# VHH binders against Arabinogalactan endo-beta-1,4-galactanase (ganB): the designs that were tried, part 20

Target 1, 359 residues: Arabinogalactan endo-beta-1,4-galactanase (ganB), of Cellvibrio japonicus (p48841)
Amino acid sequence: NTGVADNTPFYVGADLSYVNEMESCGATYRDQGKKVDPFQLFADKGADLVRVRLWHNATWTKYSDLKDVSKTLKRAKNAGMKTLLDFHYSDTWTDPEKQFIPKAWAHITDTKELAKALYDYTTDTLASLDQQQLLPNLVQVGNETNIEILQAEDTLVHGIPNWQRNATLLNSGVNAVRDYSKKTGKPIQVVLHIAQPENALWWFKQAKENGVIDYDVIGLSYYPQWSEYSLPQLPDAIAELQNTYHKPVMIVETAYPWTLHNFDQAGNVLGEKAVQPEFPASPRGQLTYLLTLTQLVKSAGGMGVIYWEPAWVSTRCRTLWGKGSHWENASFFDATRKNNALPAFLFFKADYQASAQAE
Below, E stands for the ipSAE of ESMFold2; O stands for the ipSAE of OpenDDE; V2 stands for 0.75 times the mean of E and O plus 0.25 times the DockQ between their complexes.

## First folded at step 8 (VHH; framework vhh_gocatamig_d2)

Design q04 (from n01 with N32Y G50V V58Y; at its last look DockQ between E and O 0.09; V2 from the best seeds 0.00; counts 0 for: pae E 13.5 > 2, grease 25 > 24.2, placed apart)
Fold by OpenDDE, look of step 8:
Structure q04 (fold): chain B 359 residues (1-359), chain A 121 residues (1-121)
Amino acid sequence: as target 1 above (359 residues)
Amino acid sequence: EVQLVESGGGLVQPGGSLTLSCAASGFTVSSYYLAWYRQAPGKKRELVAVIYSGGKTYYMDSVKGRFTISRDNAKNSVYLQMNSLRAEDTAVYYCARETYSRYGYDTFDSWGQGTLVTVSS
């Protein structure tokens, strides 16, 4: 008995944050050889949740700002999917090794003042979206917050967060969501996101010990390459987390390469090291990985699985790191066939079984 | 700034033992995956051993039973105990931290400068 509520939904979704940019860069998506709207395609294939990243004020890109995010949320909603808004609380990518404070807040040294800024920003963002009838169903407060959030770039610290500061800041974001939900009467589930299950075990323990407890969902990134847990072991971590905190666990990021070929000048993030013995880097291998992972998560009583950026295909556009995609070999679209849909789409509607609760 | 500094390399006879050290700074070793790599002359760099944040270890097949990777959290250091050394173990040994980046950064690992291990009679 995982202590998780019996009525917990199980999401199978995708992070589609790049789609607007990809399309603006000339990307097209196909299913059975026909051009399709990617949001509609994902919905038609069974995706029921779209995750969307939001940067604070990224001046290096025109996307993933509130305007772009609004478009993405609207597209998801119009296609009938639920939405998860991912606050990076940064002007750039956040990850387990990088949590840069927005430039606009860099001058704020007082933790309470900074917490207020974060609270206000979160509130204002939600309010803006709500005005557009685009309020998300879930809000992720921070992204892969393995280390202390809102850090200065030049003094970035890796390791155990200063929890006096970190708890105050995280709770301010959580409180902003809670307060807005309460004020409006619109339910929003709060997600906290940690990269890899092994890190979640110590992080959430420390979070709890330091007063970070008012969240609804434990979000995990899971990539076998970067995890102590093999795929068959993942349920153990999920169970441990759920049994300990009585909160559902959701994989909010995962991916697997369908090929090791590079189709553009941008290096692929998932290369040979990402390949597991059980799952070749092939369209079928990618699907099998997803089916296996998702079933394991479901069996463990998890809340769902979200694939990270399955629509980040190769284009002429540049990222911070170069021209093209770093992820086209892990997308759901076959670059060799004009971005025709890959078998990976089948994981959205697969028949996943819940584990029989031991009486 | 993340830094790794290897030490402990040297000349040893076949069958001998050597302990390599890797001192880390700028991050907490217990929170990351740390690995030893080696590069022999004319060969590609290869993974020798890894220690995960939770303490799990991995070894390449050729060093299993002979090498032990360990960590001292208090010293923020990683070690490679090498026993029963063979001529084929001769290489520059590197300490590395595996980084997690899905965003296309060119460097997914942090490397030290390396330390030379020579196994010769």
Scores: ipSAE 0.228, ipTM 0.674, lowest interface PAE 1.9, mean pLDDT 93
Fold by ESMFold2, look of step 8:
Structure q04 (fold): chain B 359 residues (1-359), chain A 121 residues (1-121)
Amino acid sequence: as target 1 above (359 residues)
Amino acid sequence: EVQLVESGGGLVQPGGSLTLSCAASGFTVSSYYLAWYRQAPGKKRELVAVIYSGGKTYYMDSVKGRFTISRDNAKNSVYLQMNSLRAEDTAVYYCARETYSRYGYDTFDSWGQGTLVTVSS
């Protein structure tokens, strides 16, 4: 009854999209007081999947372009971890409120022409990575695609997608991955990614009704602060999705603060409102949150858990919102101890019990 | 407690102008996205204009060039200047606060009571 094949590993992973930038900004990472390579550290601690975001042509940054992504994928592969490539299909962050069309495609008004641009871009990206022996194991066709993808920046519309358009564009990306995998004989799993389980319940119903069916994995962001589902309720949403669509669920983003202290001038996204009653904002609370979440996901028959940006530490460099990090209090590195590794790393190797055997 | 109180609605001739005000309490308007929505009888509530925390603005196509959203941080208030009004602009107008969230979940968690704008010859 689960959508998970029994020869597929249960993934415990990390989104490491910021690491190259943080190191260029002077960040160092430590374990037991000693400087370490963060990719090797995650692998040694038991992480088995690295997620990395890709922007089309973001002129405001030098990172998350194909060159930077290739470096991240190479570092992950050299450390022995599998990879998930997260296409944003935008020149900037995509999220439930923003799905901005890349500037290079802004002139395209015909949906079939736009679908072709998306198809060609996806194919060309995969081919370029494959040539470097960096073809990812999984691909997200979009990031947090709660609203319609590829919308104009100044006319962004919230609400129900135009599903004739949205399905055409999403299927174009899916088909690009499928066609590449078939042509080369190299397997790639396709992920569709929605923020928060309550939104996914509605969205995947709409997607199925409009012919978006040829994907492998339901990807969710789960942050308790922003979800209608508490941790004890999360298995119900996972079960509903898996029973209805016969696809495994993976948590592709989550995080939890290990402190409420701010270590720079940038305000932190996960503040007091993020704290759940059963998990204090402390190093042990962060670990206990992850152990609890991951056990619940595995018990529900889910495919894995990926922590979002555990290496986004405080530096002199700036974001779109200011100087510093908005996430250092949710990282796996202790700012009071020169970014020494926190107990949260123990979640990768914990012994999680499966829900049922697939025989 | 968060409160949003709209005012300034009324009856106006086509081609006329009207200024709506939204007085906010329980939060600082400069820290959130603020929006104006409208709802005509029998229709769904629709987005009209947004002012982002950084001061940039967005307008629906049907009102662009005619309406201007602004704010006064000292008065903790948001305004909608409506010019060149048309009969189809007749609606109840609502001020809304969007939740401060990087993911946009629960982006519309507080609404005002609304103020009626009637454009009639």
Scores: ipSAE 0.000, ipTM 0.150, lowest interface PAE 13.5, mean pLDDT 87
ESMFold2 (binder alone), look of step 8: mean pLDDT 80; pTM 0.799

Design q05 (from n01 with V58Y S101T D106E T107K; at its last look DockQ between E and O 0.06; V2 from the best seeds 0.00; counts 0 for: pae E 12.5 > 2, placed apart)
Fold by OpenDDE, look of step 8:
Structure q05 (fold): chain B 359 residues (1-359), chain A 121 residues (1-121)
Amino acid sequence: as target 1 above (359 residues)
Amino acid sequence: EVQLVESGGGLVQPGGSLTLSCAASGFTVSSNYLAWYRQAPGKKRELVAGIYSGGKTYYMDSVKGRFTISRDNAKNSVYLQMNSLRAEDTAVYYCARETYTRYGYEKFDSWGQGTLVTVSS
């Protein structure tokens, strides 16, 4: 008995943060050889949740700001999908090894003052979206916050967070969402996001011990290549987390390559090392991975699976790191067939079964 | 195979100038983030300057206004122009590449041996 509510939904979704940029860069998406709107395609194929990344003030890009995020949320909503807003609380990518404080807040050294800034930012963002009738269903407070959030770049610490500070800051974000939800009467579920299940086990324990407890969902990134847990072992970690904290677990990021070929100058993140013995780097292998993963998550009583950036196809545009996509070989679109939809889309509507509770 | 080879280091007087070069092979400089790092004796390696694929640059505070990072696409090379050099700039300078990984930026040490810059009167 995981203690998770029986009526907890099970989402099968996608992070579509790159779509607007890709289209601006000339990308087209196809299904059965016909050009389609990607948001509508995902919805039609059975996706019911769209995750959207938000940076604070990323001056190196025109995208993933509030304006772009609003567009993405609107597209998702118009297609009939729920939405998850991912606050990075950074001017750039946050990840388990990097949590850079926004430049706008870098001068703030007092934790309470910084917490207020984060609270206000979160509130203002939600208010702005709400004015547009784009309030998300879920809000992720931080992204892969394995290490202490809002750190100075020059003094970045990868060890155990200073929880006196970290708890205050995380709770300020959580409180902002809670307060806004309460004030408006509009429900919003709060997600905390940790990369890989092994890290979630110690992190949420410490979080709890330090007063970070008022969240709704445990979000996990799961990539077998970067996890101590093999795919068959993933349910054990999910069960442990759910049984311990009585919160549903959702995989909010995962992916698998459909090919090892590189179609552009940007190196692919998922290469040969990403390939599991059971799942070849093929369209069918990608699908089988997703089906297997999603079934395991469902069986464990999880809340859902979100594929990370399945629409990040190869274009003439560039990121911080290079020209093209670092992910086209893990997208849901076949670069060899003018970005025609791959079999991976079938994982959205697959029949996943809940397992009988042992206790 | 990805390779980076630094050159241009040497002895210079305070207030002097020096240009470091980093020749890249195995990848296209203009399609990647490149950075200069330095390590002084007994100190940790630190990021000095970086240039993103899009051309945006980063500088550590102590070198702002004095150092300039640039690249030559035709030569597939990155440069660090160092002006108004100070004694505290003395270090081995390394060229490195960063690429996107699952964890965002992945920083690589120089595939070369670095180049020593000594600022002394």
Scores: ipSAE 0.025, ipTM 0.352, lowest interface PAE 3.7, mean pLDDT 92
Fold by ESMFold2, look of step 8:
Structure q05 (fold): chain B 359 residues (1-359), chain A 121 residues (1-121)
Amino acid sequence: as target 1 above (359 residues)
Amino acid sequence: EVQLVESGGGLVQPGGSLTLSCAASGFTVSSNYLAWYRQAPGKKRELVAGIYSGGKTYYMDSVKGRFTISRDNAKNSVYLQMNSLRAEDTAVYYCARETYTRYGYEKFDSWGQGTLVTVSS
């Protein structure tokens, strides 16, 4: 009852980490020509989970800090959606190649001292959100933690974790969530997140061998362009993970382009190479990709699908990497029609067939 | 410091072969997506071939079956074997590393200086 069970609802969600920033940059969002609150729009279209990233102390931006995250969580809760808080444990993006220790902790070389800093930060963050009635339903302890977390910047190319250190740090974050949940009686599910199913197959084996076992959900990023697993092959990885670790798998990130057109000066991350034979880069193709992926995940007994940044639209503001959006062609909003909602929103309410449980 | 150094270009007859080499330093080729691009005069730079960290490869249609991308982890190098060369393959060839990110853009964050391939009678 304290972990994830087979009767857990199937989530269809969105990472909406950019919405507050995009609106501050002048973005508006429309459905059928009418301006809408994007959080309410996602909820009305059937989304039931909002994911949001948190950086420790990113002085280069005013967003994805606790204040911005609290606003996102409040908007999601007011619209009736559950929430997933995604700790990066860094002052910037974390990904399969980059897990930089926050500047505030850079002086800490002792693993137990660093584990305490991570524990206290996680606990203090949850307590602050709880005081606002914004305690998330799920927490990611790290984001795309393919390499060892909390690394000095001069270890960028080191891809093999020191598992004694890595397990100590990961378990510290997990324990902070578990201890908070136990102390308050408020349930929180713990997610560990790895990019690419092929990497997760290796990583979770290493994690188990090194004592990282007390989590609830296996979170995967899945982008077919960069995975060794095609869509038809993805259920094999999901089944292997779930059968081996008895934890449900959730796709916590995916995306697909609805066009190859670039609408601003920022180059699109998902270009021609992202296009799969069965799903053209069109509004219909984006929807069909999501319907197909989500059906495959549900049929395999997975826990859900979260779309990454469907509201990161073009504006005149700068992100870390330049003016505009590198994701506008993968958003759920049509830049040619004043960010009017695209057919991809239909993926939230589609009637996906559950799998029968084998016994 | 990340560096990519291409070599192996030159003048070759139609139907001939060349092997392009890309020596990498400052990162591990087996942990990255590496690609060859080419740019002919007056044309856009175009993706020719790529190799993912797991070894999966990509080729543009016009070179498929003629070009092979590969890597040698011990030498930290990526290669492009170019067979059955045609005049249309004449270009400066660049080796590039893709950084996988979601906070900005997917762009190749490091490029070599290029190596010229000329296919001419």
Scores: ipSAE 0.000, ipTM 0.199, lowest interface PAE 12.5, mean pLDDT 87
ESMFold2 (binder alone), look of step 8: mean pLDDT 80; pTM 0.793

Design q06 (from n01 with S30D S31R G50S V58Y; at its last look DockQ between E and O 0.67; V2 from the best seeds 0.00; counts 0 for: pae E 6.0 > 2)
Fold by ESMFold2, look of step 8:
Structure q06 (fold): chain B 359 residues (1-359), chain A 121 residues (1-121)
Amino acid sequence: as target 1 above (359 residues)
Amino acid sequence: EVQLVESGGGLVQPGGSLTLSCAASGFTVDRNYLAWYRQAPGKKRELVASIYSGGKTYYMDSVKGRFTISRDNAKNSVYLQMNSLRAEDTAVYYCARETYSRYGYDTFDSWGQGTLVTVSS
């Protein structure tokens, strides 16, 4: 890539969106038997970036709203980590299967009016965080935006039937971040996020053809179970994206099970199908997966790796999906030892080597 | 509404060939994970073949080299070409679209009603 800085940062981070809720539910986190603050633990182990999701106005929960996000950002910055704010632009989870318009915007059918609502919301959110000295270093304009964003639930399409609309809305979010950064003189990197490399290869081609070009980082979810790219093949997709669009790639979500046991009533998402031949579902296998992935990403010239929800542990509280955690077996905390830290934490400080041309 | 309609099943002698079709509506086949499953009498439903959003294919071991999954974006359809059929291939064949899911238990949100393939000498 022409113009790549010699000292471009490489992030090793974690999405810690559930921590405040888990602690309110009585969760404690330990390292070597001692209770620890999880944000400080991640920082001490070498994490340098915290990702956090934001929902627009999810009335079914007290978390992932601006108040909760502000608390997460403050804890991350107090521990010395940089932050990535992940706008879902929805009142609930967004992913490749759903991109539901927030209820507050459900009456807006005109694309330009909807783009303005998105722009104003993005700007107002950044301004509110900035007033608290919590302005994030990176912003995702959408989460796993594989399908057209801001769709009405009753007319949802699992695709992008109107790329002109999609591009207008995405660019509105990008412009909001750019305009805020220019007005305040405070740099913010813009991330566009697609689940799985094969989908990103198609999506970013379509995005470019439709005028979505003014972003800084290609964000990928990488879960081997759901990708046609095996771990050894992942660098090929990263190289193709970076060579074609001249944007660094960051893995903004990944995970791997340290066990196949279920420790609560909530069924775990990553079961036997998630297990790759070279990495058993064990504490060592989870670590080895992360070491291997992160080395491959760095060697390909990528920008970093963020683990998804390593602190989403089992508690006695109920969420929308029931009591417990659907992610306990993918966390960095050992449920059999009072959430004592697992070996996976070693991936943050490992010595990863760049390729000969990617210094 | 998402719909999948299988067709092309029937009676075939061992060594014969058959093409199954799956017409999709409510989504496009060209960026979705699609699969053929089968269920023989008294057995659990099993994955036969799949095609990823990027075009990579998978086949169960017993059908490799005999079956081919493909899609036709213009007709919004998925096919299973079955050659060198054996009695053990007798089953109801289902077309399905897999969803990306945080829970991983119900990986498909839409199934067809199935089409019966009977292989008998």
Scores: ipSAE 0.091, ipTM 0.591, lowest interface PAE 6.0, mean pLDDT 89
Fold by OpenDDE, look of step 8:
Structure q06 (fold): chain B 359 residues (1-359), chain A 121 residues (1-121)
Amino acid sequence: as target 1 above (359 residues)
Amino acid sequence: EVQLVESGGGLVQPGGSLTLSCAASGFTVDRNYLAWYRQAPGKKRELVASIYSGGKTYYMDSVKGRFTISRDNAKNSVYLQMNSLRAEDTAVYYCARETYSRYGYDTFDSWGQGTLVTVSS
């Protein structure tokens, strides 16, 4: 008994934050050789949740701002999918190694004042989306917040968060979502996101000890390459988290390469080191990984699996790091066949079984 | 700033023991993936042992049962206890922190300067 409610939904979804940019860069997506709308394709293939990242004020890009996010959310909704809004609370990418405070808030040194800024920003964002009838079903407060959030870049600490500060800030985001949901009567589930299950074990323990408790979902990034837990061991971590905190666990980021070939000038993040013995870097290997992972998550009583940026294909456009995609070899689209859909799409509609709960 | 500083290398006889130390700064060792690598003359750098944030360890096959990786959180350090040393263990040993950013960065490591271990009669 995982202590998770029996009626917990199980999402199989995708982070599609890059799609608008990719299309603007000339990307096309195909299914069975025919050009398709990627959002509709994912929906048709069985995806039921779209995750969308939001930066605060990223001046280095025209995308993943509120305007772009609104478009993405609208596309997802129009395709009949639920949505998860991912607040990075940064002007750039946040990950376990980076949690840079937005420039607009960099001058704020008082924790309470900063918490208010975060609260207001979150509230205003939700309000704006709500006005457009684009309120997300889930809100992720922070992204891979393994380290302390809203840190100055020059003094970034890669260690245990100052929880006096960190709890205040995280709770302000959580409270903003809660308050808005309550005010409007529209339900929103709050997700907290930690990279890798081993980190979630200590992080959520400390979070709880420091008063971060009012969330609904434990979100995890899981990449075997960077995890202490092998794939067969993942259920143990999920079970421990669920049994301890009585919250469902969702894999909100994962991926696997379908090839090790690089199709552009941008280096691929998932290379040879990402390949597990059981799953070759092939279209079939990618699918098998996803099927196996998702079944394990389902069996453990998890809430779902979201693939990270399966539509980040190679284009002429540039990222912060170069021209092209760093992820095309882990996309769901075959670069050798004009971005024709790969077998990976089959994981959305696969028959996953819940484990029989010991009566 | 992330820094790693190795120490403890030296000359030892076959069958001898040596403990390498890696002092970390700018991050906490108990929340990161740490590893010892070695590079012998004319050979590629190879992973010797690693310790995950959760405490799980990995060893290359040739050092299993002889080497032990551990950490001291209070000292923010990682160690490699090397027993039953062999001539083939001769190498420069490096301490590394492995990190990643999947948003455009490849995996990267922070490396120390290395410490030489020579096993010779």
Scores: ipSAE 0.268, ipTM 0.694, lowest interface PAE 1.7, mean pLDDT 93
ESMFold2 (binder alone), look of step 8: mean pLDDT 79; pTM 0.791

